# VH-VL binders against q0atu2: the designs that were tried, part 14

Target 1, 119 residues: q0atu2
Amino acid sequence: MLDKKARIRTSREYRNVFEKGKRLSGRFLIIYYVENALDNNRFGFITNKKIGMAVIRNRIKRQLRAIVREYQGQVKNKHDIVLVARAGIGKSSFEGMEKDYIAIMKKAGLFARNANKID
Short names: E, the ipSAE of ESMFold2; O, the ipSAE of OpenDDE; V2, 0.75 times the mean of E and O plus 0.25 times the DockQ between their complexes.

## First folded at step 4 (VH-VL)

Design q11 (framework fv_dusigitumab; at its last look DockQ between E and O 0.68; V2 from the best seeds 0.00; counts 0 for: pae E 8.9 > 2)
Fold by ESMFold2-Fast, scan of step 4:
Structure q11 (fold): chain C 119 residues (1-119), chain A 122 residues (1-122), chain B 111 residues (1-111)
Amino acid sequence: as target 1 above (119 residues)
Amino acid sequence: QVQLVQSGAEVKKPGASVKVSCKASGYTFTSYYINWVRQATGQGLEWMGWIDPYDSYTGYAQKFQGRVTMTRNTSISTAYMELSSLRSEDTAVYYCARVFEYDDSWYGMDVWGQGTTVTVSS
Amino acid sequence: QSVLTQPPSVSAAPGQKVTISCSGSSSNIGNNYVSWYQQLPGTAPKLLIYDNNKRPSGIPDRFSGSKSGTSATLGITGLQTGDEADYYCGTWDDSLSAYYVFGGGTKLTVL
């Protein structure tokens, strides 16, 4: 469970990420992400009907929140990030989702490196 | 300006196919799902299916499975709905509508096309 | 037959308030968010309410929504002649091959 301040809560905030953000696809996840004007990162989660029944969607959403929480400290500051589960995610293991999340975040350049990079 | 613009009216004979287009503008086409909804004269709204323009994932209402195909072309921000083996009962106005999904199950069809009248007659 | 039941018609005078019901089951309204759509004659539907009780930008406070159990309600206060339209509830149904379903529609007449 993430802190309330680390969650994207309103439709307006989600829409901002979808319209202004960049997109990157992994095996099981798509992320949409944009820099924010806050002092922290915020995360949103979308598990739509293409995944399957409510029990599967609720499990996936809980597992994704747990993964994001575990790696929260590695994410570059001041980003709004929305995770969208792809149709195939329901067949994945927790480990598979975790690996996909790490891979996609690294590919997006969202995992922290040294602050104040010069060149 | 956010809008969906559909192709013009069609008149078809029974057994033919019709392909309706829905051109999006003013927003990121691949960030919103496109739903297709029809309405026969004097009748209510009937959901046909939806497409995710990002990955071409589709879901169709059971009634239309085997007869409907939903596709998209991202280079021109256009979604398509093709209905085959047309019957007189398919005479209706066909709408496309975008959906902004922001939570587990919120689907607000907030922008609709103007509708395409399809008439099936012999 | 629609799986979401709405009254076929409702009427009231200008300035009054009306309530339109939408009744379903646990697999649809009970488990999912409800939206409401307004359709003026000869036009495409317009989203009035999403997520049970939220209004899109540009929809006046006169329109409200609520949900209790397997039923949803659209409320319209301060009725105007321009509110004459068909009103539809809509939600997902979690039955086999989850699909979106609309209510049968309610014709609102402002007399």
Scores: ipSAE 0.333, ipTM 0.798, lowest interface PAE 3.3, mean pLDDT 87
Fold by OpenDDE, look of step 7:
Structure q11 (fold): chain C 119 residues (1-119), chain A 122 residues (1-122), chain B 111 residues (1-111)
Amino acid sequence: as target 1 above (119 residues)
Amino acid sequence: QVQLVQSGAEVKKPGASVKVSCKASGYTFTSYYINWVRQATGQGLEWMGWIDPYDSYTGYAQKFQGRVTMTRNTSISTAYMELSSLRSEDTAVYYCARVFEYDDSWYGMDVWGQGTTVTVSS
Amino acid sequence: QSVLTQPPSVSAAPGQKVTISCSGSSSNIGNNYVSWYQQLPGTAPKLLIYDNNKRPSGIPDRFSGSKSGTSATLGITGLQTGDEADYYCGTWDDSLSAYYVFGGGTKLTVL
C-alpha cells in the first residue's frame, strides 16, 4: 500500500491538481500532474461512476494502486499525480493498464525513457 | 471568474424539441461534469442527467431516457441539453451545474447557470 | 415522490436556530456525501454545504451540515431575514445507474 504521505487525500488537494496541473490522456487513463512543494510524490486515484459498479471501481483502484506502487521509484520527484480511470478501463487487463500507465507517464516526462518494470 | 451562462428562454409547442446551451468559463471545462437540473414552477429540483465533457459520456435519469440528449463542444466549452417530444409538463426552468467527482463521490454542484425557462404550450 | 425526504417547511424568528432534516437510504445518504443547496426566491440554487459538513468559500459558519447513518441535517444559527429560501439536500444514489437525487425541498420562513 502507498504510504499515507504518498497519497493525495483531500478534496482540496485533488482540486488543486485538476485546476493547476497538466493533463495527458492515455487509452485507459488520464493523468493530471503538477509540481508540489514536497520532497515526495503524491498520487490520487479517481474511478468515475461510468467505470461501472462499485465492485469494479474498487478493483480498478486496487489495480492502479498496485501499478503506481510498482513504478513509484521511477517517477520524478515533487509531483502530485492524479490518475483518472477512463470508461474503457473496466474491460482492460492489468497488463494493459500497466502499459498505458507507463506510456502516459513517459509522455508526461515523469518517467525516465528507460523506465521498465521492476522485477 | 468561474461561471456557467445558459441560452435564453424558449417557447415550444408540444411535440417539439428544445436545445439549451450552457457555456462554461473560468475553469477547465473537461475537468468537471455538467449536470442538468430542472425545476417546474413552484416545484422542487429534478435531476435530469450528467455529461462528462471530456469524452461525452452521459448518464440520464430514467425518466428522461429516450427523450434527452446531452452533448458538448469542447472547443467552445459549451454543454447542450436537448429534450424532445416536449409536453406541457416539461415547462420549467432548466439549469446546468458543474460537479467535481472525487474518489467515487461527488462534490456538490458548486457552480450553476442562471437557468433557462422553457415553456411548452399549445 | 422525492428519493430524499425533507420537511416541506420550517420557520423561526430572526436570531434563532433552525434545523432541516434530510432522510434517505443506505444507497444514497448512507454511502455518499450530502450536499445542501440554498435557493433564494427567483434565483438559481447555490451550494451551501458539500461533503456532509463543508462550507464553500463565502458561506458563513452559521450554516452547518451533519450526517448520521442515512440522514443528514442542515443547521442554521443566527437566522436572518435573508435566509428565507428553499433548501434542498442532494446526493448520489448508488442503487440507480448514475443518479443524483434531491430532496423535496424545505421552505424556510423567517418570522
Scores: ipSAE 0.372, ipTM 0.837, lowest interface PAE 1.4, mean pLDDT 91
Fold by ESMFold2, look of step 5:
Structure q11 (fold): chain C 119 residues (1-119), chain A 122 residues (1-122), chain B 111 residues (1-111)
Amino acid sequence: as target 1 above (119 residues)
Amino acid sequence: QVQLVQSGAEVKKPGASVKVSCKASGYTFTSYYINWVRQATGQGLEWMGWIDPYDSYTGYAQKFQGRVTMTRNTSISTAYMELSSLRSEDTAVYYCARVFEYDDSWYGMDVWGQGTTVTVSS
Amino acid sequence: QSVLTQPPSVSAAPGQKVTISCSGSSSNIGNNYVSWYQQLPGTAPKLLIYDNNKRPSGIPDRFSGSKSGTSATLGITGLQTGDEADYYCGTWDDSLSAYYVFGGGTKLTVL
């Protein structure tokens, strides 16, 4: 599970990312990201009702959180990052979501060079 | 300042089409869904559909499928709703509204345009 | 007709409290978050409450919301003549392929 400090928690924090941040789309994911004034990254996750039933949405959230946790040590610090699941994600495999995340994060320039993974 | 500004009132004949514009300012246009809602005189709000301005993904209320098309032009931060085969019962005020979703919560429609009156008469 | 039922009107004196109900089913209010909108005469609607009971920035705390089972309630205390408006609940409805629905509206009169 991501550290409590690494979570976007409030509606104000989410709105700041959407209002001031940059947006990139992949096949299954959209990311919004903005530099923050903290000493760490924060992540948020959105799965809307158009994806499917609550059980499916909860599974997708768990899978995305696991992917983010695995790669969080490679992410440049001081960013608020919101992952939005697209409607077609329910048909994706874990590997498909992971590949999409890696591609988007590289495109955004958010993977830090030579960064270590964070446990 | 976050704002949605809609095009002016329109008078149409039955069978014609109308296209209402909704120009966004003060925020990143492609970051928020846009809903369209209408309201006939003295009546309640009726949801018509939504568009994701990023990629034009849409969802329409069943009542309007086949007659409504929602589009946008990201270079001028403008959403459009086109309603075809107009009838007198389509006479209403048409609103655009911004929608935000986060963490499986839906904020509802937090910013509304001023409305566009469409009158259908012969 | 809307699947969300609101009383057509409510009234109370200035300074008093009023509540406005919104009754639905498990496929809408039961499974989904409820929002409330205020529409002053001749104006566009305004968001008052989201996520059942949360206020957007700028909405005074005399507006409150709650949800129980398949019903939602908007509460307004310290009524002012400026609160005279139509009030709508809204939410998704899963049985309509996740269509959004509004309640029929409630006209509030401050006598």
Scores: ipSAE 0.013, ipTM 0.658, lowest interface PAE 8.2, mean pLDDT 86
ESMFold2 (binder alone), look of step 5: mean pLDDT 91; pTM 0.932
OpenDDE, look of step 5: ipSAE 0.346; ipTM 0.832
ESMFold2, look of step 7: ipSAE 0.008; ipTM 0.638
ESMFold2 (binder alone), look of step 7: mean pLDDT 91; pTM 0.938

Design q12 (framework fv_dusigitumab)
Fold by ESMFold2-Fast, scan of step 4:
Structure q12 (fold): chain C 119 residues (1-119), chain A 122 residues (1-122), chain B 111 residues (1-111)
Amino acid sequence: as target 1 above (119 residues)
Amino acid sequence: QVQLVQSGAEVKKPGASVKVSCKASGYTFTSYYINWVRQATGQGLEWMGWIDPYDSYTGYAQKFQGRVTMTRNTSISTAYMELSSLRSEDTAVYYCARVFEYSSSWYGMDVWGQGTTVTVSS
Amino acid sequence: QSVLTQPPSVSAAPGQKVTISCSGSSSNIGSDYVSWYQQLPGTAPKLLIYDNDKRPSGIPDRFSGSKSGTSATLGITGLQTGDEADYYCGTWDEYLSAGYVFGGGTKLTVL
């Protein structure tokens, strides 16, 4: 379960990450990320209208939260990170999304060297 | 400052097409969707469609499907809306507006262009 | 016709309070957040309210929003002559698959 304190919740917080953060694109995901002044990481999830109807968008959002929760312990502390699902993500497998997430987080330098996944 | 600046007024004959531009500045162009909204003389706001400048993905209102094309040029942070087969009923002010989408589906159009008047007359 | 229904006009005196309703269905207001826009004569619309009840920076607290079921309400207290404008509600409609819909608009006259 992703803790309430580990979630980006307001449009103002999302806009801060979008305007001030760095951007990196993967196959199915885009991440926006910025260092925060907190003692913890926060994650946001955007499954936009390009993916399809609400049922599909909600499924993808749940799957992305599960992936983030699983690898939460590997993420360098003090970052706000927003995951944006690309239009093609609805055709991806769960494993495909997971691999894309790991690859993009490594490229961003956001995974700690000696961290292990939670699950 | 964050702003959207649109091209100038157009006068067209029925059957022609018009292409309106919307130049973004003061923010990361590819991080926000651009929506196009029109307002016929004395009428309300009517949504036409949207474009994601990041990947050129578009969605159009059913009424305009087949007549509208939305594009963008990321090198000059400019979005375009082209409407073809113009009729007198297309006489309106055309607006671009950015939308910030987040997990709670916030679709507030927080920055608007000044509008482009398009007059279709014989 | 507009998918979202608003009264065509409302009026009140300076200092008074008005409310503007916006009625929709389960596929739009019932399924997504509502925004409100103010349009002064001859100008582009301006975002007043987002996420049903949140104000952007620079919008005074005289403006408030609420939502119940398939209806939303914009409240304006302490009316000023500068509030005379057209007001529109707006939201996404799930059956249009990425379709945004506006209400028909309400003309506020401050007498």
Scores: ipSAE 0.040, ipTM 0.706, lowest interface PAE 6.2, mean pLDDT 86

Design q13 (framework fv_dusigitumab)
Fold by ESMFold2-Fast, scan of step 4:
Structure q13 (fold): chain C 119 residues (1-119), chain A 120 residues (1-120), chain B 111 residues (1-111)
Amino acid sequence: as target 1 above (119 residues)
Amino acid sequence: QVQLVQSGAEVKKPGASVKVSCKASGYTFTSYYINWVRQATGQGLEWMGWIDPYDSYTGYAQKFQGRVTMTRNTSISTAYMELSSLRSEDTAVYYCARDSFYGDYAFDIWGQGTTVTVSS
Amino acid sequence: QSVLTQPPSVSAAPGQKVTISCSGSSSNIGSDYVSWYQQLPGTAPKLLIYDNDKRPSGIPDRFSGSKSGTSATLGITGLQTGDEADYYCGTWDDSLSAYYVFGGGTKLTVL
């Protein structure tokens, strides 16, 4: 769903975010984030086996990408951000995941003030 | 210093229950999963289950389903593993272990272990 | 019984190289990262390798990991007497009845 330039793709890039980044935990999500030297944001997504079978993990991954895409314009530029889904995310609604994402991004100082506004 | 400290050794009779504690320090307790792993004398490691301390969501190995309960108390940063209907083959060292902050894929910090002996 | 198969023992002299194999299936090693744990006598296990081939801080580069298909390998070079321990591989399993699985363990003896 996200343009490939906006996605973290390699294991080395994921490791850079984990090792050098800040960590912040929400109800269903953990984010790791660090400033990059690029002119754009990049996002990574991790859905581990604690969540459930591949069908559930793939659904969660698609929903998280949709949420990130919806709010990508609200994210402060020049960051690499990895979203790690907690096991309990499988019981969440789409709206619950979205609310958690907005809350954690605001707490991290990564969101503009209009992040929760329709249009 | 990041560490997990477990409760002391227990001796139980067959049919009893045992509850082992695991106190976390040096990190944000609710930001990492806690796993429980046991090891009988001279045997290998056997995974029992995990708990997310943030919301108490759990997953248990099929072998222990119905006999194991994992809980936590966030006010004292402590996780618990209770095993019921004890048998002699439950005699083992029980470990708690934290999932790595690198996306919860490895057990990077371990408790010292709690010896549980089940004897008549 | 172990889902992941390791040799029960390996041995080598100080300064030599040893490899320990860990064989699984498509639902475990074939689909997830492999970790390796070192257990010295009388102690709790210690994380040695994570994400197939990464070392935690403080683990010397004598220890290495690799993965090919449904098998993983731990390599130890420049063996020291302090490396005598049990070594376990571990990974997540997608099968209904198993979540995290350990290999049966390999006892390393350094002469």
Scores: ipSAE 0.109, ipTM 0.724, lowest interface PAE 4.9, mean pLDDT 86

Design q14 (framework fv_dusigitumab)
Fold by ESMFold2-Fast, scan of step 4:
Structure q14 (fold): chain C 119 residues (1-119), chain A 120 residues (1-120), chain B 111 residues (1-111)
Amino acid sequence: as target 1 above (119 residues)
Amino acid sequence: QVQLVQSGAEVKKPGASVKVSCKASGYTFTSYYINWVRQATGQGLEWMGWIDPFDSYTGYAQKFQGRVTMTRNTSISTAYMELSSLRSEDTAVYYCARDYFYGDYYFDYWGQGTTVTVSS
Amino acid sequence: QSVLTQPPSVSAAPGQKVTISCSGSSSNIGSDYVSWYQQLPGTAPKLLIYDNDKRPSGIPDRFSGSKSGTSATLGITGLQTGDEADYYCGTWDDSLSAYYVFGGGTKLTVL
């Protein structure tokens, strides 16, 4: 769903975001974020085994990708952003995850005030 | 430099509780999980559980549920593992170990270990 | 008892090659990455291999890992006396209430 250039793909790139980036936590999500030297945003998604079984983790990961895709037009350019699902996310609704994502991104100052939502 | 430094050796009687500490330095304490792993005398490694220092969320191995409690104090970057109702079989070296959030589930840094001896 | 099966011991002479196997099931090795840890006598374990076949900084390339199906293998070439240690495989398990499982360990004797 997300273009290949908008994805964080390598362990090295993930490690860079975790080591050099800022962290902000919501109810179900943690984001790590850092400015990049590119002219585009890149997103990573972590759904570790602390959440639950593979079926649950795969569902959460695809739902998070859908949320990020929908709101990508509101995100300030030139950031690497990793979404880490917290252990409790398996009990969340899609709407709950979406609301948490929006709240975190606003708190981080990553949503541009005049950006448009992507349908 | 990432470092995990554990509290000193303990000698306990059966039925007592022990609380082991693990002080983290060289990284953002709340950004990584802390796991506890023990090694009974002459035996292999046994995973006990994890804590997320950010929100105190925990997961425990079923064998230890009801006897283990993992906590943390973010002001001093220290994680704790308390094991109650000690038995002789709990005689072991207890390790804390750090793991990452990004797709890899491995323990990249370990504490030096805390020897706990349970004897009458 | 360990969920992952390793041989209890392996031995070889200096300069030789050894492999240490780690056998699991679809819920553990079959579903996730495998790591390997080296424990020298009297010390804490040290990460040797992660993500099946990757080495942390400082681990020489004579240590290698691989995974096929529900089994993983640690390879050590050019054996040195300093390699005498216990070696453990480890991975996450989707079928247990516990999430991380270790192999039973393999004692490597050189010479």
Scores: ipSAE 0.082, ipTM 0.690, lowest interface PAE 5.7, mean pLDDT 86

Design q2 (framework fv_dusigitumab)
Fold by ESMFold2-Fast, scan of step 4:
Structure q2 (fold): chain C 119 residues (1-119), chain A 122 residues (1-122), chain B 111 residues (1-111)
Amino acid sequence: as target 1 above (119 residues)
Amino acid sequence: QVQLVQSGAEVKKPGASVKVSCKASGYTFTSYYINWVRQATGQGLEWMGEIDPSDSYTGYAQKFQGRVTMTRNTSISTAYMELSSLRSEDTAVYYCARVFEYSSSWYGMDVWGQGTTVTVSS
Amino acid sequence: QSVLTQPPSVSAAPGQKVTISCSGSSSNIGSDYVSWYQQLPGTAPKLLIYDNDKRPSGIPDRFSGSKSGTSATLGITGLQTGDEADYYCGTWDDSLSAYYVFGGGTKLTVL
């Protein structure tokens, strides 16, 4: 579970990431990311109405938080990162979302090349 | 500043189509959804649909499915709403409004266009 | 008829408090956040409240929102003549064909 210090919580903070950040798309995820002035990373999660009903969106959001938490130690410090689920994410497995997350974070230069939670 | 500016009033005959534009300025166009809402004279607000300018995803209210098309042009930060097969009951003011979605929250429509009056008469 | 039910009108004197109710169901207010909009005569709507109880920058704290179960309430304290307007609640309907829905609107008359 991410603590309150590691979460993007206000609309102002989300807007800052969207307006000033870089964007990178994966198969099931889009990330928006920007360097922050803090000593830690913060994460935000968006599951849009286009994904489906609230039960489905909330389940996907919980799975994405779990993935982020498991790989938290591999992410370069001082970034605000927003994960946006793409419409097709509901067709993916947990493992598929996890692989997409790792790939997109490595491509963004935010993640160690050899990050593995099972090491 | 942040604003949405809509095209001018239209007068159309029944059966025609109308295309209303909504030009965004003062913010990153692709970071916010654009919603379309209409209001007949003396009546309430009616949601027509939304578009995500970043990927052209659209969601339309069931009532307008088959008659409404929402598009955008990112090079000029402009969203469009086209309504076809116009009827007299489509006479209304049409608004565009932006929405910032964050976390599990839909921020609400925080910036609105000035409205476009569409009159359908024979 | 609107999916969300609001009283058609409410009236009060300057300085008083008013509340405007918005009643829905488990598929809308019961499952998603509520926004409130103010529409002055001849103008576009203005966002007053989002996420049930939050105010955008520039909205005075005289305006407040709350939600309980399948109903939401807009509160206005210290009523002013400039508050005379139509007020709308809005939320997403959480059915499989999700769509945004507005209440029927409430006309506030300041006597």
Scores: ipSAE 0.015, ipTM 0.677, lowest interface PAE 6.9, mean pLDDT 86

